# VH-VL binders against CheF taxis protein family member MJ1615: the designs that were tried, part 15

Target 1, 255 residues: CheF taxis protein family member MJ1615, of Methanocaldococcus jannaschii (q59010)
Amino acid sequence: MIDKSSEIARFSGKGILITPKTLEKPLLKWEKLEIILYKDKIVFEFVDKTIEVGVEDIEDVGAELPKKVIDIAKSTLEDITYHSSIIIKSKEFGNVMVGFAPETSIYGKAPIDNFLRKLFYILLNKKEVKILYNAGENSENTKWENGFLTFIKKRIKDGLVTKIEYRLVVEILDNEDSKIYDIFSNIKDVEIEEKDVDGEIEPVLKILQVKDGKDIISYLYTKDKKVRLFILRYMVILLDYKYIGILRYLQETVE
Key: E = the ipSAE of ESMFold2; O = the ipSAE of OpenDDE; V2 = 0.75 times the mean of E and O plus 0.25 times the DockQ between their complexes.

## First folded at step 2 (VH-VL; framework fv_acimtamig)

Design a3 (from m10 with heavy chain H33Y E55G, light chain A89V D93Y; at its last look DockQ between E and O 0.76; V2 from the best seeds 0.00; counts 0 for: pae E 2.5 > 2)
Fold by ESMFold2-Fast, scan of step 4:
Structure a3 (fold): chain C 255 residues (1-255), chain A 123 residues (1-123), chain B 106 residues (1-106)
Amino acid sequence: as target 1 above (255 residues)
Amino acid sequence: QVQLVQSGAEVKKPGESLKVSCKASGYTFTSYYMHWVRQAPGQGLEWMGIINPSGGSTSYAQKFQGRVTMTRDTSTSTVYMELSSLRSEDTAVYYCARGWTEYSYDLYYFDYWGQGTLVTVSS
Amino acid sequence: SYVLTQPSSVSVAPGQTATISCGGHNIGSKSVHWYQQRPGQSPVLVIYDDSERPSGIPERFSGSNSGNTATLTISGTQAMDEADYYCQVWDSYTYVFGGGTKLTVL
């Protein structure tokens, strides 16, 4: 077979295809799954079928699996201690959920998190945003800046080796100069708030950081509502931010 | 100072069992995976399996599944590798090697290695 | 099963640059790690995450990884660099080593 595209990431393990139709099947089970991520598409290779969609048709990442699907794993003694999901837009069934879990739990969340880091890079990198940086009650900053989400490479020395962190940031290109706003580190709280964005009231992310003992409040707007969802999923899954505001928003948005 | 100290060389007969130990020091024993890698004389490195010292869960390479058992003793910070039904082709230097548990991004490497245990299987 | 391919041997004169390749399907999408093993000794990590050096490894050692080939480069090669070199990746819950390359400095 001719290899037409360079893969960015691959997840190998077990998975389950969740649609209204498959949920009614008496023999629905977890089975071998390969997930292959490319720059413009994602491919789900099951034993008997292959599903391919463009990345623009990814609707959600990390949504909760239906109880029936978790119960199937328990009844068939499949270890899904660590699992995740991807929801895609299907031409035939509407939204389809692919649940997936590592072949073994010995690596904890690492196989999932490794794959999802690359997936979130594809979903978030270069996405347009508006930011109102450091705009708390004592701030006179009232003008939104146009920018992009991007990831920067941070090196942290840890004994013999240097640990590499990829951090989501906001980059503003002002003429030929660029500046970086790091609003996703040292977070104390995150919530969604209605705010005036260039003359229209829109839901925005309100992020409270503590830097050098000072509170910094920033607001982030995304025109594409899926980008906001992906940012929140990224924060919960990969940054382990369990703030009540995020969890409440995700619960209300999904339910 | 991270150190992995293995048990001494062994001579075994076909059909016997091998048990090699690897004592860790200089770090938090339960915060890193431990691997076993072997090397037959004049040949390359071959991964055998992994143990999580926290909880004791294991995963083995398909080739060794059913013959290998990995265990640990947290009170002595020691991991063990037992290989049963020995054959002459199991003659090799057996290494324990430390792997990272908190670091993802496909960074599954071995940063510290034991000195190796030579095992000779002959009739 | 995933396979890593290395040349069996590479020879360089002292002070020359040695290049050791590690071939694998779409290896550029994986993190490649390199180990040095001198005769009678345990392997030593010399490059991790494609191009990073552990503390204590000379700057002469560098790495790269793209497409189907990862490369270990040793500039200004010295007699002490004579060793077997192994590349390694993680694939589908297993750890895959290349067959090893014997570097001779003469």
Scores: ipSAE 0.269, ipTM 0.710, lowest interface PAE 5.4, mean pLDDT 87
Fold by OpenDDE, look of step 2:
Structure a3 (fold): chain C 255 residues (1-255), chain A 123 residues (1-123), chain B 106 residues (1-106)
Amino acid sequence: as target 1 above (255 residues)
Amino acid sequence: QVQLVQSGAEVKKPGESLKVSCKASGYTFTSYYMHWVRQAPGQGLEWMGIINPSGGSTSYAQKFQGRVTMTRDTSTSTVYMELSSLRSEDTAVYYCARGWTEYSYDLYYFDYWGQGTLVTVSS
Amino acid sequence: SYVLTQPSSVSVAPGQTATISCGGHNIGSKSVHWYQQRPGQSPVLVIYDDSERPSGIPERFSGSNSGNTATLTISGTQAMDEADYYCQVWDSYTYVFGGGTKLTVL
């Protein structure tokens, strides 16, 4: 049990606060930034200001920075080679985008990914979903199963050490047995498709995987549109799946 | 088998520069970061800096900024650390240590170490 | 700067369990690694990612990390385990070592 008061993750680097007002300013500068993640809240500590919001106020992760911000960074030779963003919608602060980048680029995007991994854990862990696993062309005979998103540990041997990787999966509890569907590995394609879910037509994720040389199609449904977005962001950012269908959906969602 | 073999012990005078080499073998040299860590006699471990797999980027501890230079030669699988303006306080055993790869999780550790190079700075 | 605090020394009788602590603010949210350094030798990684053992490290070595304290535990301590032990974390783009703990096997 994660204590609500305990720090879960911290990102240290530089950041920029983007609001409609700030975008009108001629000079946007990146400042020192600490992002502290808790179970229930996220804190952005700038040099002269602090923004604290609930996790529920997070609307998007990994959205592209505005062109103006990128252009300014280029013009000022600001090193933001690796960057990400968090979009927040709160009553107190309104619509805010926080761009953030590592202090140094030597580590690549690893500092970002490490932080985002924990963020996605908070955002996605134990979220309820429905799944049609390996439905293929014979989806008529497959029933939706109720499950939840969970992260499992995968061990990867690398010489002397074993690296631990957390992977998102769907877990289904059937009586005393737990069934795990790994639908986020070996992905060939991801699309959004409308399907009948419990008598209602809903948008669902269509995931095409390749296993043992065979194509496997699974469908994933979540009632929460934001959770769906986060799943897609997770796939793009941490699993490096940049499929056209996913990108289109993300673009439409942010615009 | 991963091996990191460092150059031999050196004696330097204050104001001089030292350059220690670390030859790596037994793994893909261009896939791993390399670090330098030093240890003064009877003291603990002190991180000096990091160089990326390509050798094109470095980051140094604030204490050594302006005095330390790390380089690497892919053709010889060797990493170098140069420390200038030596002081008596720079007397230490200097270690090269292999770090994590770009595939790394939040795992910033040193899995293999060189045998160390003793550098003595004395008048 | 982030600081790791270790006891300067720990003593244990052969066959007994040795415990070495590493204190740090919210260290439980970090990954802690441990190194063994025998006299006149280079450091050796004995625990990484709080509790993982590299290949070749005896099972008697274990690690834990929670709250403000990480712990290295050596069960059935042997004479060969006499060494300095260092905890290490990454913080703000720096690598931080504890001050080290000398483990003496009596």
Scores: ipSAE 0.468, ipTM 0.809, lowest interface PAE 1.4, mean pLDDT 90
Fold by ESMFold2, look of step 2:
Structure a3 (fold): chain C 255 residues (1-255), chain A 123 residues (1-123), chain B 106 residues (1-106)
Amino acid sequence: as target 1 above (255 residues)
Amino acid sequence: QVQLVQSGAEVKKPGESLKVSCKASGYTFTSYYMHWVRQAPGQGLEWMGIINPSGGSTSYAQKFQGRVTMTRDTSTSTVYMELSSLRSEDTAVYYCARGWTEYSYDLYYFDYWGQGTLVTVSS
Amino acid sequence: SYVLTQPSSVSVAPGQTATISCGGHNIGSKSVHWYQQRPGQSPVLVIYDDSERPSGIPERFSGSNSGNTATLTISGTQAMDEADYYCQVWDSYTYVFGGGTKLTVL
């Protein structure tokens, strides 16, 4: 029996609760915020309000903050150079956006990225997918492989220091050995296309990689469209794949 | 090879200020944060604050806010820590220690330390 | 305000395994780093990110972190391992050290 209430990650800093009503209030302000991530839920602790939702009610990560919220920070001289957002589905008000920023910008994006990396792990790890790896442009009759999204640990030597990175991959489980497709590295283009997936026409990610001077075109199907969105957000936010293909429409703005 | 070389030991009186230097070599000075950590005789380690040498921005532990000032000189690859209004309990070995600036995987640690500077506050 | 608690001392015979604990609320959700300070010397990083070893640190040093306790383990303890050991985390923009553990090798 696993303790589902065990804290996985915490972000401390400043935040702002964004709903139509809060945007109209004269006292809209950035205030102290703690965001606590559990395996099954996420909690936003503002000064006098706590909001708790299940992780299944997270709708988006890293959506652009409204201009009014940025203008408030400028008018009050709040430093939100590095910021992000989480959109949740509230039972009371529908979608609600929580904007957040670190207490200080001295660490750059690191406090945000460290928290979001664990959030994306919860949102993406072990999610079922289907993949056509290196299938090329003409793959209508190629058999889809069933797999899972998995994070693998990569050790990168940097002088005398080893950098540790966790990278999203697709794992195909077969008899004795798993097969790993590293489709999220060396990406040159990402688009959404409709494709036949085991008899049904479905939207899929078309991912173009360039490895050793060769184009590799793969297709990734995710049953849940939110999982597809989270993959795209992961690519932009944590892998810094900006301004390629469809990702150009998912950018976060920094002051 | 990374080296952090600090200024020599000092003897101070209560109410005075101290200023310790830490000269870095063997790496790109502006690519790593610098921290100051002190250790009173026979006691543990106590973090004082951080400076980003690239722009000079700082963040101080609350205990030292208002008494500590950290600065740097990029032309000499040197950081400085000043502690004002000294008291006898400020007697300690003061260390500079290097940290990461660009690595986001919860790698908030100190990989290289200076030799330490003993500051004695007594009358 | 985040507090890390360590035992003040641990004694082991040469060749035995030393275990040094570091207690903290939900420390399992944080990355724990460990430093060795030999008498009269500066601290040296021996474990980072719970269990990773910097270059030059012997394999007999290992670490773990779960729940409310992180642990530094030294197998085959040698006389040269006699030192003070500190755990450290980052919490809410603050670098927090444990109180230190003196390891004695008899």
Scores: ipSAE 0.566, ipTM 0.818, lowest interface PAE 2.5, mean pLDDT 88
ESMFold2 (binder alone), look of step 2: mean pLDDT 93; pTM 0.951

Design a4 (from m02 with heavy chain S59Y; at its last look DockQ between E and O 0.77; V2 from the best seeds 0.00; counts 0 for: pae E 4.6 > 2)
Fold by OpenDDE, look of step 2:
Structure a4 (fold): chain C 255 residues (1-255), chain A 123 residues (1-123), chain B 106 residues (1-106)
Amino acid sequence: as target 1 above (255 residues)
Amino acid sequence: QVQLVQSGAEVKKPGESLKVSCKASGYTFTDYYMHWVRQAPGQGLEWMGIINPSGDSTYYAQKFQGRVTMTRDTSTSTVYMELSSLRSEDTAVYYCARGYEDFWSGPYYFDYWGQGTLVTVSS
Amino acid sequence: SYVLTQPSSVSVAPGQTATISCGGHNIGSKSVHWYQQRPGQSPVLVIYYDSDRPSGIPERFSGSNSGNTATLTISGTQAMDEADYYCQVWDSYTVVFGGGTKLTVL
């Protein structure tokens, strides 16, 4: 168990604080930034200011930065080839977007992705979901199952070392047995579809996978819209899935 | 089997430049970062810098900025490190080391090392 | 700059347990890697990600990391384990090594 006060992850690089007010400022610039992630809070340490908010105040991850922010970086010759963002909504700070990028592009997206992996772990781990797994074969007899999102360890041998990868899955607890559905691998397509969930029509994720040459369709429902968003962001950012359905949803959400 | 084979020992004078090569084999050359680490006689390991898999980007330790140049040739699977304006303090064994990263930690570690190249800088 | 601190030397009798510490501010939040360097040889990775062992490294090598201290432990120390040991982390896009510890097997 990770102590609530224990540091989980840190990102070191450069960042920019974006608010409606700061965006209008002519001297807006990228500056040194440390992002520290805890179990219950996230801290943004700029050179002359610190923003501390709860994890629950995170509204979005990986949203596109405003063009003006990118232009500022270009004009100041900042290397921000790889960048990401965190959007926060808090009572204290209002709506804030923090853009962040590595100090140099040499490391690629890895520094960002590594930080975001831990962030998404905090945001998604153990979140309750409902799943309709492999609904294409026997859709008539398939029922929604209650589960939760979980990250499992996948060990991959690579030369002298074993690489450990955490993979997001859905875990179903049924009595004494646990069932794991890997619905985030070998994805061919992702869409949002309205389906009946416990008597109510709800938007759900439709996930098309290809396994052993066979198409498998599963549906994933979460009551929390933010969790749904984070799942999609996770797919796009860390799994590199850029499907039309996901993009459309994300665009609509950001607008 | 992964192998990193470095060029032979060199003797240099102050003010000159050294260039050490590191030929990689036994793995996909373009999938891994390469680092350079040096070790002065009787001293510890000192990180010099990193070159990305494509060779189009480098990042050097602050101490060596302006003096060090790292390059790589994909066709020969060779990485080069050049250090200019040599001083006596640059006498060291220079190592190339393959960089590795994991999913969770992010930071690089070195799973394979070259045999080292001794460079002696003396007047 | 981030600094790793190691004892300069550790001595152990054959068959006993050797412990090498690596101190750093909140190092427990970082991944620590360990290298063994025998005299006249290149460094060899012996522990990565705090406690994982590469293939070929004996089970007597183990690692831990918490708080401000990472530890390399060698149980049943053998003569062949006599070497310099370095801890290593990544910080602010920089690789940082400890000063190294000379392990002597008495």
Scores: ipSAE 0.041, ipTM 0.568, lowest interface PAE 4.5, mean pLDDT 88
Fold by ESMFold2, look of step 2:
Structure a4 (fold): chain C 255 residues (1-255), chain A 123 residues (1-123), chain B 106 residues (1-106)
Amino acid sequence: as target 1 above (255 residues)
Amino acid sequence: QVQLVQSGAEVKKPGESLKVSCKASGYTFTDYYMHWVRQAPGQGLEWMGIINPSGDSTYYAQKFQGRVTMTRDTSTSTVYMELSSLRSEDTAVYYCARGYEDFWSGPYYFDYWGQGTLVTVSS
Amino acid sequence: SYVLTQPSSVSVAPGQTATISCGGHNIGSKSVHWYQQRPGQSPVLVIYYDSDRPSGIPERFSGSNSGNTATLTISGTQAMDEADYYCQVWDSYTVVFGGGTKLTVL
């Protein structure tokens, strides 16, 4: 049997393999890296080694790089003005962080963002959720709706071309009509709150939006903690939201 | 209305340098990348390099590394390209082209082009 | 270095459909853009991101991209479509053009 998965995205640039063990080594350095994304797996091709894991073994995206790793780039005059990271679960070594940066900063953060948008599509698309949309602070009269995460295309004219933005939304499929909830736009705050979800107290995302001058409060439940983390990372990295609620959650899950 | 207006045609001898200007108007100059692309007579398009919006960073095609210099003057909304040590093979029309940043690809394609500057290198 | 391959020329009768191919290794994973260059003129963008048309480009222009081949299709070809056509991608921080295809309308 031949594994002929089609390549979805590729990031070419500089990378560094980070474990507690490699942080102790005197020869830790940034080196050439290719990251190849498939539907079911991700491959990290360093100069002399290749690491391949299933997408289910991706644990985090965009976690902060250790100071030593930043300092190594400075001492070797490597430009990592724009950088990011992916944490994977390795059977051999536990969690491993791969830091990465574009070969040149000429294109700004676009090479990273373009790759990460495709990665977040793989990590979030069609993931099951439950939602209380526009339920307010008192949600006693609102029942949870079953849905899933999906990406929709928005077209914005700009001169001769149309800008295309992909937006993460929640889709509800019922017997009569599908509904789309645009819960990830116009966000003022995000918190994690415990709430009754079908008889069990669970952590949920409380999302405060401001639309047409009015506060909209919604609650989003995900069964998988990693999906919740990826939603938060998506909002921080690609939607550039302020960090006050998200920082509390991210600190709790990392520590 | 976006316009890219380039300096006029030039005739050069081998070993000289050329410097082409590209004056931009009709958009926020500092929001966009600028590329240079050349085309020898009867030949295809050849990418030469890119300068970022602030003008503090450039990236050149390997073929031109060491011979090309790109600069920006934000006060005049003008980009310059200089090619040194000219040879007859450098005879071409030189285009500036605005790189467009997009949600998925960034400044990887060209939505507006200058009118072109013919540079003839003849001994 | 990444290479894009186009046929040197394509000839069509007026009103017929022209197809112009752009071959590249795994080009289906890249975004392909197309430029039209009429004789003596600057290139103009006619297709971006495989299949999108800029404002002012007629609906008879369309594009596709899968596997190792991207294609520009011009239906109902007119004399004014006679031009050179270039495909373009981004690869490893550089811009790569195909060699160009001369479309002749006979």
Scores: ipSAE 0.295, ipTM 0.717, lowest interface PAE 4.6, mean pLDDT 86
ESMFold2 (binder alone), look of step 2: mean pLDDT 91; pTM 0.939

Design a5 (from m09 with heavy chain T98R; at its last look DockQ between E and O 0.03; V2 from the best seeds 0.00; counts 0 for: pae O 9.7 > 2, placed apart)
Fold by OpenDDE, look of step 2:
Structure a5 (fold): chain C 255 residues (1-255), chain A 121 residues (1-121), chain B 106 residues (1-106)
Amino acid sequence: as target 1 above (255 residues)
Amino acid sequence: QVQLVQSGAEVKKPGESLKVSCKASGYTFTGYYMHWVRQAPGQGLEWMGIINPSGGSTSYAQKFQGRVTMTRDTSTSTVYMELSSLRSEDTAVYYCARGDYYEVLGYMDVWGQGTLVTVSS
Amino acid sequence: SYVLTQPSSVSVAPGQTATISCGGHNIGSKDVHWYQQRPGQSPVLVIYQDSDRPSGIPERFSGSNSGNTATLTISGTQAMDEADYYCQVWDSYSYVFGGGTKLTVL
């Protein structure tokens, strides 16, 4: 029995379970779906089946749906204008993709984004990273710093209403002081570059920001490639960054 | 101004039930979780439970399971906490506290003024 | 159950730095939040997510969290800072408070 009392987030709409086997089913269709997010697990409740996996079993978020799945929706006149996906490892099905969409497009992307915000928090919060901040001009004097991904509150003005949003940042702890690097705002470009990290050549995120007409280049490293993927997905989905470098990396990762 | 206003102090007898209200104002009520925390005289803070924005889901501390009920009225922007089968040990100041929007962050940023409930024979 | 351990009391002279610890197993992997409660008043969030300050909280309040100990630091402590301080985390679908620390400004 699922403890509903610990529910963090819920998405209600329609979904489709995608596996090599399901794709071959003649009756494959979008059906009612509830996605329930917990701190340690995620539950997909379909009409006739429930899939429960750990958060650690999430492999990707926001991957493109197969063409066949889109075509099915079109053929059945399903409104899936706004949709997303979660790729998971399932004990029963192996690697599976769950496509999901609001019941109707009249709700916009908001239901998806709201759910994904919480999902990305679970996926990215407190993840260890190394950062080389503002390394463009004085790169010789800049050292890798150990930090954590964290979400901070930011007040955003939406017309006459002030809203609080959580923004991803890198936090560095230095004894009694904390330092926050906002490297996910005002992004001009994101690329993957190989850099020396503690004596090893590793792929890192190169983030170009523009502040007050000045370019700031920072490098972000994480040992966990899934975390790197999730950071990129976060950027694309929730920050609406669609840079070529990010797209190439995502394509290579999913293929 | 964001604020939580709670109902007034109550005196109860053992075996009775208490019901404390918490009225929210100054923000979008349906966007936040609400906590209940109590504090016995001279003691520390004790978490009782949480209710989600819609009121459809609650989580209670194990200590209070079966005895506590949290409800939410969106039309009046009010959250309620009922505790039954009161004991002398339930004498405390009861606080409602607003959770963060995501709830996953797990802090409480706005607190009510507290409601003193005294349970005595 | 997860347990947070705080010293019962800490004393500091005005202008000096006060440090309040919160111990917990692998607490460094958790988000630690701190609350100030002055006598007869409701708790006030002073630090969230280990080190972030809510709006209106003085800069002299700071926090850190690593290993098995989270720390609230109050630099340039003032008389008004005399209060009980509680650390808090989420664990196993529950919210856990420390026992509280009484800070006395001498």
Scores: ipSAE 0.012, ipTM 0.487, lowest interface PAE 9.7, mean pLDDT 89
Fold by ESMFold2, look of step 2:
Structure a5 (fold): chain C 255 residues (1-255), chain A 121 residues (1-121), chain B 106 residues (1-106)
Amino acid sequence: as target 1 above (255 residues)
Amino acid sequence: QVQLVQSGAEVKKPGESLKVSCKASGYTFTGYYMHWVRQAPGQGLEWMGIINPSGGSTSYAQKFQGRVTMTRDTSTSTVYMELSSLRSEDTAVYYCARGDYYEVLGYMDVWGQGTLVTVSS
Amino acid sequence: SYVLTQPSSVSVAPGQTATISCGGHNIGSKDVHWYQQRPGQSPVLVIYQDSDRPSGIPERFSGSNSGNTATLTISGTQAMDEADYYCQVWDSYSYVFGGGTKLTVL
């Protein structure tokens, strides 16, 4: 029995396991799937099998499904109008993709987003970063601040609804300036740029925001490139920044 | 002001059908899902189903599958709930209730006044 | 299939704090909404998403949700708060109400 008292989130719907071997099967099909998220692991319960990996073995979220998998849904009349994917690392097969979709499309992408919000919390919360906040194009005279990704309570207008949402921000650990940088709101552009980070040239996220009619340019460094990928996916999938900067290339892959 | 006005009380016999209307006003009708919830005398609230008025798609509670049909008329901003093959246990107050904007959170913020349907043999 | 459990009744003196529980397996992972139904009236949303108040709901109404229990709290309880209270969640593709709690103000 799964310890249900430790469960953080659950997605119920239909899914498909995608490996080189399963793509060769003549009976490959979309089937009932439960995805259960825990603090340190994620479990995929298919009809006749269960796959469990640690969250550190999640490699991507929202990558585009192969055409064959879409075609199988069409040929079997499965409604996957709204769908997503999770790629996990397998010792035997390398990367393995799990495609998933809600049981019904009546609620749009909300069932997916509700689950993925909890997953991105696990993937991003407390991850260490370095930031040059509001440094502009001439950032040579600003020092990198050490911080971490965290989620704060925000009052968000989603269409005509006002709701409470936990939104990704950067929190600074430096006792000299205990503060929160909300660099993921009001984004006009996102690019990847090389910058000197503590003596080494590293890829960083360049984020252009517009606040009160003025441009704010900040730079965000993450040591782990998977964390950088998850930040980009979070911005595309949950914050709906689809057609700006480098995110437009990830949006086309995620659709 | 946002308002849901339902059709009046009905008395039915077993085996008949009921059809309750719910007219919406004061907001963009197609931007909010509509629920139907019933309450038997002296008992709690029971969810029956939901309709997306934009395209007319529906989802029903399993208990009512095959007996309930929900429809809408966007020209009159009205939703309808039809329940067939009535039994005495279908005696209840039937409510329409507006869902949240595009069903993000799943709450019901505006309720109709309720329609008492009595089924007696 | 998901079940929400509420006590059938709660009694408080005027001015005291009323606490109404809503039990459910892993309810802390869900958004919990609360409704007030006065005798002979339709339900009214008083708390959504665990703890937020719709416009016009007094600050004495508050909510919390963690683990297997969500809680509606009414501080400074008044006679007009005498009503039935229902918790509700959206579980997968179903909307589930608790059985309701009658709040009596003595």
Scores: ipSAE 0.222, ipTM 0.703, lowest interface PAE 5.7, mean pLDDT 87
ESMFold2 (binder alone), look of step 2: mean pLDDT 95; pTM 0.962

